# VH-VL binders against Lactate racemization regulatory protein (larR): the designs that were tried, part 39

Target 1, 221 residues: Lactate racemization regulatory protein (larR), of Lactiplantibacillus plantarum (f9uss8)
Amino acid sequence: MVLTDIEYLLSYLEAHHVPTIKKKRHTYLTYHGLAEHYTYVLKDGIIKNSIILQDGREYNLSYIAKPDVISLLRDEVSRSTDQPFNVRIESEYATFYQVNRVAFWKYVNSTPELQNYVKNYYRKKLSENILRLQRMVMNGKKGAICAFIYSLVDLFGRKVNEGILIDFVVTNDDIAGFCGISSRSSVNRMLKELRTDGVITVKNHKFIIQDVSYLLDQIAN
Below, E stands for the ipSAE of ESMFold2; O stands for the ipSAE of OpenDDE; V2 stands for 0.75 times the mean of E and O plus 0.25 times the DockQ between their complexes.

## First folded at step 20 (VH-VL; framework fv_ebronucimab)

Design o1 (from j5 with heavy chain T100D; at its last look DockQ between E and O 0.69; V2 from the best seeds 0.00; counts 0 for: pae E 2.2 > 2)
Fold by OpenDDE, look of step 20:
Structure o1 (fold): chain C 221 residues (1-221), chain A 122 residues (1-122), chain B 111 residues (1-111)
Amino acid sequence: as target 1 above (221 residues)
Amino acid sequence: EVQLVESGGGLVQPGRSLRLSCAASGFTFDDYAMNWVRQAPGKGLEWVSGISYNSGSIDYADSVQGRFTISRDNGKNSLYLQMNSLRAEDTALYFCAKDDYFEYGQGYFDYWGQGTMVTVSS
Amino acid sequence: QSELTQPRSVSGSPGQSVTISCTGTSDDVGGYNYVHWYQQHPGKAPKLLISDVSKRPSGVPDRFSGSKSGNTASLTISGLQAEDEADYYCSSYTSSSYYVVFGTGTDVTVL
């Protein structure tokens, strides 16, 4: 059986007995001090990446719910801006491989499979962010919300009788942060519209998408 | 003008039941989550229960779990709290509180009723 | 049931500034910006004073302000006036139970 690139990476890290750290929900993975000398790979759990703007506002970038080299994205953001890059744990716990940064790149440079992983990582992230920008910029605030909700399908979606359950609690404040909307009341209004139009409903604090087609129409795929 | 009017309070013995009602007006009732909050005499505020706009989400404080039942009738713009197996510690002024969001917890209470007094005493 | 920790009482003279702290955990105050403040005068229902950490509803004087750092939110009353004598409660969304928890309440006295 041929391993995917990420599976190869994980197997490599495990085989080399790379230490792991476990973090509790709503704690942060920090990148200062000694931590700056490490590359972190999400092993399991759910995290949220965000950027803190100069004025103190937080912009949510993405949820990550599968193994990922989260430090690569952090490094790119840090190169482009002086804005703090945050990684917050969203699941009860999250586990990370903590790899010495120099050692990590030594591994990458000596292993074709890992080189491919890194290459594809950047390609994937670039593509995803381009698409996100397009959807958010071209479709207004409501379109941005629709795009965001739709994006949750791949991460947390589960088919149920009523539609697609987003099996993860997403707050209106989270939505505001992901969509760059400063007014929670504005988010509330737009969510109400989606609800009224039969696009979404809420059960047990979680969204259920009842009309995926509507979301797709709003994001102009 | 938003109005919340609680009713149904009174004096009851321990172990008995009581049903509180809250009549809402001045806003689209089924757009908002509703909550019950109580305050024992001389004590602080305690969240009791919340219900989302469509009753799709319901939660209770641990202190009332299994004994109280929150419900709503959107057609009547009414919120209810069925209180069973009442205890002395349930003695409190019970407020109906409107949420600013259709899911409770993710908002603030922008409007409160004046409350209805429930006294549980032997 | 968990409560957010507030000082039992705070006092000040007219014109002074007082601060009320509201301390929780990473599951509530520290986890979200869903910290709200309510004012309650004797024999009255609570009134929303501050929402979402620092937002002031219409009709609330600008001498009331809110902030948050870590797991602690703060309400500051500047230019204390006699009518500010009341009980003040913070509240926060909780991630563990998905509902609201209140603070223990603070009695503000104007000397």
Scores: ipSAE 0.859, ipTM 0.929, lowest interface PAE 0.6, mean pLDDT 93
Fold by ESMFold2, look of step 20:
Structure o1 (fold): chain C 221 residues (1-221), chain A 122 residues (1-122), chain B 111 residues (1-111)
Amino acid sequence: as target 1 above (221 residues)
Amino acid sequence: EVQLVESGGGLVQPGRSLRLSCAASGFTFDDYAMNWVRQAPGKGLEWVSGISYNSGSIDYADSVQGRFTISRDNGKNSLYLQMNSLRAEDTALYFCAKDDYFEYGQGYFDYWGQGTMVTVSS
Amino acid sequence: QSELTQPRSVSGSPGQSVTISCTGTSDDVGGYNYVHWYQQHPGKAPKLLISDVSKRPSGVPDRFSGSKSGNTASLTISGLQAEDEADYYCSSYTSSSYYVVFGTGTDVTVL
């Protein structure tokens, strides 16, 4: 059995006795712009990347729902500890490996399998960010909501008799933050429209997508 | 105009059952979540139970879990609360409350009924 | 069942400003902008006063305002009037149990 590159990274960190930390729902692992000397690797749980604006609004960037490195935006050369975004725990708990940043890059530079992980990490993140920017720039508010809901399928989607269950509770406040919508009333109205049109329904506080084609038709491709 | 009319309250011995009803009018009942909220004499508000527009989400306060059952009949524009194994601490005025959204919790209660009194005493 | 903490009572003279606090946790008041305020006059049903921390429904006087900082939301009544004498409750969504939690209630007395 061949380990995936993330499984290899996790095994490597365990073999090197890298400590873990555990954080509760709605606490922050890191904050944008604050000094940080560590690279964090998600072991289990769900986190949300965001930037908190000076007026208190939260602009949401992405979820990480599977083991992955939180951020690799700084290299080993920079002494800078500037964290690019806030990382908030969205599951009941989340567990992270906490690795000294310089030590992490030493591991990577000495280990071809970790170099491959980092190469694929950058490719994945670049592709995700390009798609996100295109969907946000090319869509109105309704299109942005449809694009966001569709993006949850890969993260949380499960096929059920009624359609595709999004197996995670996503609040309308969080949707507003992901879609750049300042009014929760606008989010509520658009979700009511999707429900009335038979595109979504709810069960146990979770969305079920009943008409994927409708979502795709609303997204600028 | 939105109206919510509760009924079915009364004086009941401990261990007995009651069924509360709430008749809704003046809005599209099937578009909104509905809630039961109670208030014991001289006490504050306590959320009891909520039900989504399609009954696909249902939750209960810990104090009533397993004893109370919320339901709705969208064909009759009616909300129900079946209250079994009643206890003295269930004595309260029970309000029917309309949510402004099709799921409870992520909205607010924009319309309330006048309440129906339930008294549980020996 | 958890509850949000409010002062038991607050009083003020006509024209004065009073503020009611509503303190919760990161799982409710601190974690979401789903904090609402309800006014209840004696013998009457509650009515919505403030939604979503600070939004004032149509027909609610502008002397009522809401705000939030950290795990504490606040309702402020500026220019207190006799008809403002009532009980006030906050509420919030809670992610801990996916349901609504109310505050303990505050009795506002106009002296």
Scores: ipSAE 0.564, ipTM 0.807, lowest interface PAE 2.2, mean pLDDT 87
ESMFold2 (binder alone), look of step 20: mean pLDDT 93; pTM 0.948

Design o2 (from j5 with light chain S97D V100I; at its last look DockQ between E and O 0.82; V2 from the best seeds 0.77)
Fold by OpenDDE, look of step 20:
Structure o2 (fold): chain C 221 residues (1-221), chain A 122 residues (1-122), chain B 111 residues (1-111)
Amino acid sequence: as target 1 above (221 residues)
Amino acid sequence: EVQLVESGGGLVQPGRSLRLSCAASGFTFDDYAMNWVRQAPGKGLEWVSGISYNSGSIDYADSVQGRFTISRDNGKNSLYLQMNSLRAEDTALYFCAKDTYFEYGQGYFDYWGQGTMVTVSS
Amino acid sequence: QSELTQPRSVSGSPGQSVTISCTGTSDDVGGYNYVHWYQQHPGKAPKLLISDVSKRPSGVPDRFSGSKSGNTASLTISGLQAEDEADYYCSSYTSSDYYIVFGTGTDVTVL
């Protein structure tokens, strides 16, 4: 069986007994001090990466729910801005490989599979963010929310009788951060509209998408 | 004007059951989650239970889990709390509290009833 | 089900400033900005005082303010007045059990 590039990396990290750290829900992976000397790879769990603006507002970038070299995105953000890059654990626990930064890149530069991984990583992230920007900017606040909810399908979606269950609790505060909406009440209002229009429902604190077509129409693909 | 009126409280012996009701008016009832909060005499506030707008989400405090049942009738603008296997520690003033969102927890309680007193004593 | 920790009592003279702390964990106060404050006078139902850490509803004087840092939220009453004598409760949404937790309550006395 041919390993994917990320699987190759994980196999290497495991084979070399690279140390792991385990973090609890709603704690943060910090990159200060000694932590800056490490490259972090998400092994398991769910994380949310975000940027803290100068005025203290938090802009949510994405959920990550599969193995990923999260430090790569951090490095890019840090190159572009002086804004803090946050990684918050969203699952009960998340586990990270903690790899020496120099060693990591040495390995990447000597391994075609990892070079390809890094290349594709940047391409993927770029494409995702371009699409996100398009949907967020072109469709107003409600459209942005619809786009966000739709984006959760690939990450957490599961087909159920009633529609598509987003099998992950997303708060309105988080939605606000993802969509650049400053008022939680505004998010609440728009979600209510979606509910009343039969687009979404909520069971056990989780969204169920009942009308995917409606969401797609709102995001003007 | 938003009004929440609790009823059904009284004196009962341990092990007995009691059903509380909350009549809501002045707002669209099925747009909001509803909650029960209780306060023992001379003590603090304790969240008891919450129910979402469509009853799709329900949770209880550990102290009442398995004994209490929260329900709602949106057609009657009513919230209920069925209390079984009552204990002395359940003695409290029980408040009906309106949420500001259709799911509890992500809003706050903007309106409270005056409460109905439940006394559990042998 | 754990309560949020508040000081049992706080006192001040008229015109002074007092602060009430509300300490939780990363699962509640530290996890969300869903921290609210309620004021309760003797024999009365609780009244919303501060929502969402620092938002003041209509009718609440501006001498009431809220903040949060880490796992601790704070309510500050500046220019303490006699009518401020009451019990104050914080509340927060929890991440683990998806319910609401209240603080232990603080009795504010105006000397």
Scores: ipSAE 0.861, ipTM 0.926, lowest interface PAE 0.6, mean pLDDT 93
Fold by ESMFold2, look of step 20:
Parts: sequence; structure tokens; C-alpha cells
Structure o2 (fold): chain C 221 residues (1-221), chain A 122 residues (1-122), chain B 111 residues (1-111)
Amino acid sequence: as target 1 above (221 residues)
Amino acid sequence: EVQLVESGGGLVQPGRSLRLSCAASGFTFDDYAMNWVRQAPGKGLEWVSGISYNSGSIDYADSVQGRFTISRDNGKNSLYLQMNSLRAEDTALYFCAKDTYFEYGQGYFDYWGQGTMVTVSS
Amino acid sequence: QSELTQPRSVSGSPGQSVTISCTGTSDDVGGYNYVHWYQQHPGKAPKLLISDVSKRPSGVPDRFSGSKSGNTASLTISGLQAEDEADYYCSSYTSSDYYIVFGTGTDVTVL
């Protein structure tokens, strides 16, 4: 069986005896603006990337819920080693490979399979960021929330009798941060509309999507 | 005007049961989570139990788990707390509290009832 | 069941500032921005004073303010008045069992 790009990367790191570190929920792997000599690769767990806006709100960029490189915005020739994002653990624990940044790029530059991973990584991240920008610019606030909830299906979705369970607790503060909404009251009002219209419901603190078509209808093309 | 009116408190002996009710008015009851909070005489506030707008999420404080059952009837705008196997330490003023969110914990309590007193004494 | 730590009492003269701390863990105060403050006068039900760390509801005087640093939230009353004599409780959401925990309560005395 042929390894996927990420399976190849993980096997490569294991073969090179790259050490791992383990972090607990709500601790930070990195902070925006701090110098780091390492590239981190998620082995297990869920993390959230964010930055702090001028008004003190967190702008949430993404969850990473499957093995992947945390960030490749700084390459081997970049003058700055500053980390671009805050990275917080959202699962009970998360485990990361910790590899020297320059060494990581040496591995990539000498290994065609890792070069393929990096090309696909950038293409994937560019597509995700374009969609995120569309959510923030082209939708009203309700459309942004609908787009965000829909995006959780790929990350955490699981079919159940009641609909599609989002098998992860997503708080209204997280929704505000992902949707660029300054007020939890605004988020709560729009979630109330979705509940009242039978689009979402809650069980055991998790969302269940009952009407995916409604979500899609609210999202700008 | 939002109103929350608790009833069903009283003096009971240990091991017996009581059922508290909270009648809600002045807001759309099934938009919000509801909570029971208690306060023993001279003591602080203790969250007892919460229930989401649709009863899809229910949690209890460890001190009452297995003995108390929260429920709601959205058709009657009413919140209930069935208290079984009562103990002296359950003696408290029991408040009904409206959450501002459909799930308890992520909102806050914007309206409180005046409470109903439960005294468990032999 | 955990609870948030508050000082038992604080006091001040009219016009002075008092600050009440509310200390939890990374699972509650440190991990979320769902910290709220309630004021309770004797014989009365609690009343919301501050929501979401620092938000002041309509009708609450601007002398009340809230903040958070790390695992500790703070309520400040910056121009203490006689009617501010009451008990004050913080609360927080917690990831443990997704329930609400209250602080131990602080008795504010206006001298």
C-alpha cells in the first residue's frame, strides 16, 4: 500500500528519531511573536491557531485535528524566526514531533516525497485561507456562522440518528473568534435563529446539524 | 417582565423526597438553558444542576448526582428539581436561574427567582 | 467539586477602590472567558453585575469593572458607595463536566 504524504512524513520523522513533546489542554505550544527554532508536526490531538486583534479579541484561524505540520510560514531562509500564531491545545493532550526548523527544510529539500507534502500543504492552506476570507468578507454574520458550522463537518462530523453530530465541544466564544464577530450576544442571537428554524440542536454540549441544506443556503457563493 | 417563581420547598426528614417547581414568565422559555443554584444558610452559592433548552444536555453537581433529577416542561414554561434521598447538607435556599444561552455554562444568569427554602432535619 | 477562591472579606471607605480576586485553574478561569460576577444584598437573590470577564450590563454603574489575568479574575469597585455593601460571587464555566462553578464569595464592607 502506498503511503499518503502525511503518512510518509510521519514515517520519515520516526526513522530519524525525531523527539516528541506532549502538552495539556489549554496550554500553548507557541505564542505569536516569540522566536522558535523548531518546526512542530502534530502527531495526535487537536489544536487551535489564533492571533490577538488590536481590540483584544482572538481571531481564530483554524483547528488542526489530524496529523499535519503546524506552520510552514517560516522557511530555511527567512530572516525572522518569530512564530506567526498562538497555538493552543484543545484536546485533553496533544503530542508533537519537535524538529529543528533548518533541519526540517534540509529533509524536505533532499526528499521528493516530502517536497510533494509541502506543495500539497501550501495548496491546501491557501484554499482554506481563501474560503476563510470569503466567509469573513462575502457573508453577513449569520452566513459566516453557517459557513463555520458547515466546515466543522469535515473535522468532527459523525452521522447519528438525530443528524450530523459535531463530535467536539465548540463554544460560542470560539464561534465568535472564527467568524470575526465581536460580541457573543450576536453569536447567541444567530444561533437562536438556527435552533428555532430546526437547523441545529444540542446534545451533551455538542451541536447536531439537522438541516445541512439550510446552512448551505445561507452561505454566499 | 421576566419572573421566576419557585415553589415546593419545606421541612422534611432525611431520606425523604421533595419536588421543586419554577414557573417562568416574561420570556420565551424554550430559548434558554435553566439552572438550579442553592445557598445553605450563611453560606455561598452552589450550582446544583443545569438543563439545556431542549433537555438534550443535563448535568449535576457531584454532591447531588444520582439523587436529584432536573427536568423541564417547555409547554408549561416550568423547570423542576426532583430531590430524592434528602440529607441534612441539602438544607438550602434553592434558586431557579435563567441562562442567557441555550446551553448552560457559556452564558450567565441574568434573572433569578427569590428561592424556595428546603430544610432537612430530623 | 471545585470552587473558585475569593477573599472572605474586603473593606474600604466611601470613595475608595476595592478589588476582589477570583482564582481558578486553566480548566475554568484560565481557559475560558466565561467569568461572571454577581452581587447579593442580604435577603435578596443574586443580581448579575459583570458578565464575560469585563462586560457591564445596562443599569450597572461604571464604577464596577472586571478583568482577568491568567487564572485570576478581578472585580474592582472604584468609587465605593454605601449601597455596594453586599456579598460578591464570581462564577466560571469549566471544561470538567461542562458545569458552572462559583467562587467562595466575598463580603464587601463599606466603612
Scores: ipSAE 0.640, ipTM 0.835, lowest interface PAE 1.6, mean pLDDT 88
ESMFold2 (binder alone), look of step 20: mean pLDDT 92; pTM 0.940

Design o3 (from j5 with heavy chain Y53S Y101S F102S, light chain Y34S; at its last look DockQ between E and O 0.02; V2 from the best seeds 0.00; counts 0 for: pae O 16.1 > 2, placed apart)
Fold by ESMFold2, look of step 20:
Structure o3 (fold): chain C 221 residues (1-221), chain A 122 residues (1-122), chain B 111 residues (1-111)
Amino acid sequence: as target 1 above (221 residues)
Amino acid sequence: EVQLVESGGGLVQPGRSLRLSCAASGFTFDDYAMNWVRQAPGKGLEWVSGISSNSGSIDYADSVQGRFTISRDNGKNSLYLQMNSLRAEDTALYFCAKDTSSEYGQGYFDYWGQGTMVTVSS
Amino acid sequence: QSELTQPRSVSGSPGQSVTISCTGTSDDVGGYNSVHWYQQHPGKAPKLLISDVSKRPSGVPDRFSGSKSGNTASLTISGLQAEDEADYYCSSYTSSSYYVVFGTGTDVTVL
């Protein structure tokens, strides 16, 4: 049977008895700019990538909610690399394989299937980051919120009678951080507009998307 | 002018029920979450319950869960708290508070009523 | 049932600075910027003083400031005046089942 790239990576790590670590909600796995000697692979849980400024403001970049490598930036020649962002746990717990950075690249360089994973990883991340840049640069703030909410469908979406439930609590702080909005009152006002227009509703603190085509039109136009 | 007026407080015996009302005016009531906050005499503020603008989210403090029921009637611009099985520890001044968001906790409480006193005593 | 921890009382002379702490966990004060401060004079309803950790609403004197570090938020009154004698409460969003939590309250006395 043919394994997907990520299934192969996970099987490889298990076969080599790579240790795991477990972190609880709102603790950090890594910090932006600090030297890191390990490559981490998410086994289960939900994490958030961000940059925290000196004044405590947090600029959120993405969620990772499925098994994946946390970061593969910088070259293989140094024993450590500066981490490109903070990684915070957003689920109750998250579990990671912890692989020495030099050893990880040695595995990749000696294993064609892992080389294929890495090539596809970079292609995937390039595509995702281009879409994220479009969200940040080309859309107004309301458009950014629509694009962000739409992006949650693949991560947390579940079909229900009322529409598409985003089965994860996302706060106004989270939205402000993902959309580059400094005012939580602006986020609240734009969410009210979406509610009034029948695009979203909230039940048990979770969003239900009632008009997904509206969200797509804000991204496409 | 935003105005919140609580009513329905009074002296009641333990085990009895009481229904508090909060009449709202001066803002679009169905845009905002509403909260009940209580303060026992000489004590601090305790959040009791919240209800989202569309009643789609409702939560209670552990101390009142199963005994109190929050509700709202957006057609009458009114917030309610049905208090059953009252106990001495429920004695407090009960405030109605407006949230700045449609979900309680996502904003802050920008307007408060003056409160209605509930005394539970034999 | 959880609550944010504040000192019971703080005092200072006119013109001095006082700081009130508000300590929670990573699920509230530490995890979110939805941390607010309310002032309550005797016999009055609470009034918003600081929102979102450090934002001062229009009409609030600039001697009031807020900050946060880790799981602790702080309210500072940098030029204490007689009218600042009141009770002060913090509140926070929490990811627990309640979504809102208040601090225990701090009585500020102007000596």
Scores: ipSAE 0.432, ipTM 0.775, lowest interface PAE 3.2, mean pLDDT 87
Fold by OpenDDE, look of step 20:
Structure o3 (fold): chain C 221 residues (1-221), chain A 122 residues (1-122), chain B 111 residues (1-111)
Amino acid sequence: as target 1 above (221 residues)
Amino acid sequence: EVQLVESGGGLVQPGRSLRLSCAASGFTFDDYAMNWVRQAPGKGLEWVSGISSNSGSIDYADSVQGRFTISRDNGKNSLYLQMNSLRAEDTALYFCAKDTSSEYGQGYFDYWGQGTMVTVSS
Amino acid sequence: QSELTQPRSVSGSPGQSVTISCTGTSDDVGGYNSVHWYQQHPGKAPKLLISDVSKRPSGVPDRFSGSKSGNTASLTISGLQAEDEADYYCSSYTSSSYYVVFGTGTDVTVL
């Protein structure tokens, strides 16, 4: 079986007994001090990456629920701004490979598969963020929320009798951070509207999408 | 005149490997992304893989991910598809398709080859 | 990787107008104007018919037209002719996954 590029990396890291760190839910992976000497690769778990603005607001970038070289995006953000790049653990636990940065890039530079992975990584991340920005900017706040909820389908969606369960707890604060909404009450209000209109329900703190078409109609393309 | 000529198809048993080639002419090959598209007998078109003009970007359909490898030799104006661990469902006419962009999928397929037939059967 | 949804078959009499729909999601058809249409006659390679939702390449008759609304693209063949009998496929780039997806294909029959 031919390994994917990321699988190749993981296999390499495992074979070379690269140290891993395991972190608990709602803790943060930090890039300060000695940690800056490492490239972090998510092995398992779910994380949220975000940027903290100078005024203290959090701008949520994305959930990552599959193996990923999370440091690549961090490095790019750090090149363009002094804003902190946060990685919060969202699953019960998350495990990371802690790879020496120099070693990591030696691996990349010597391996065509990993070079391709890195190139595709940037492409995909760029595309995702462009699309995200478009949806968030062009649809108003409620439309942005709809777009966000819809985006969760690919990550956490599971078909159930009632519709599509987003099998992941997303807080209203998280939604606010993803959609650029500063008022929690505003998010609450809009979510209530969606519930009232039969678009979504909430069960066990998780969203169930009952009307996907409505969400799609709120997304400008 | 743009020409795309596929070769390398044939009959193989499941689990075996096959390498397809596409010879391109009539355009600046290294300026354009290339794609493989297949069509099972009596079925629709299925995108298989794409490669950017400089091989910097590559992707695959889920159905072939981990089994197929797309590559190109710009010096030879050639596109390749290494197919490993072949399955019966891989049976199809395989087309080489030229993209109008340097990045696959960013343009459209303005030229197609006539295809090479791959049959996977025990 | 999901296919774009097309009607299996569409038929019309010579001179009539037929429309083929291509329905996807916000990640493909509903995304950028990256919807293209291909015509395929039996035993032949596909041929580009419409690019970028509505652009007609040289050599394609003006009776072929394309449009898009939301997550649905449409190909319209006006003044249907016998030679238009073929399979038609839409395609789109999937922005989130970086692959190309084709429609299920539509068989157009001229009665």
Scores: ipSAE 0.000, ipTM 0.493, lowest interface PAE 16.1, mean pLDDT 90
ESMFold2 (binder alone), look of step 20: mean pLDDT 91; pTM 0.924

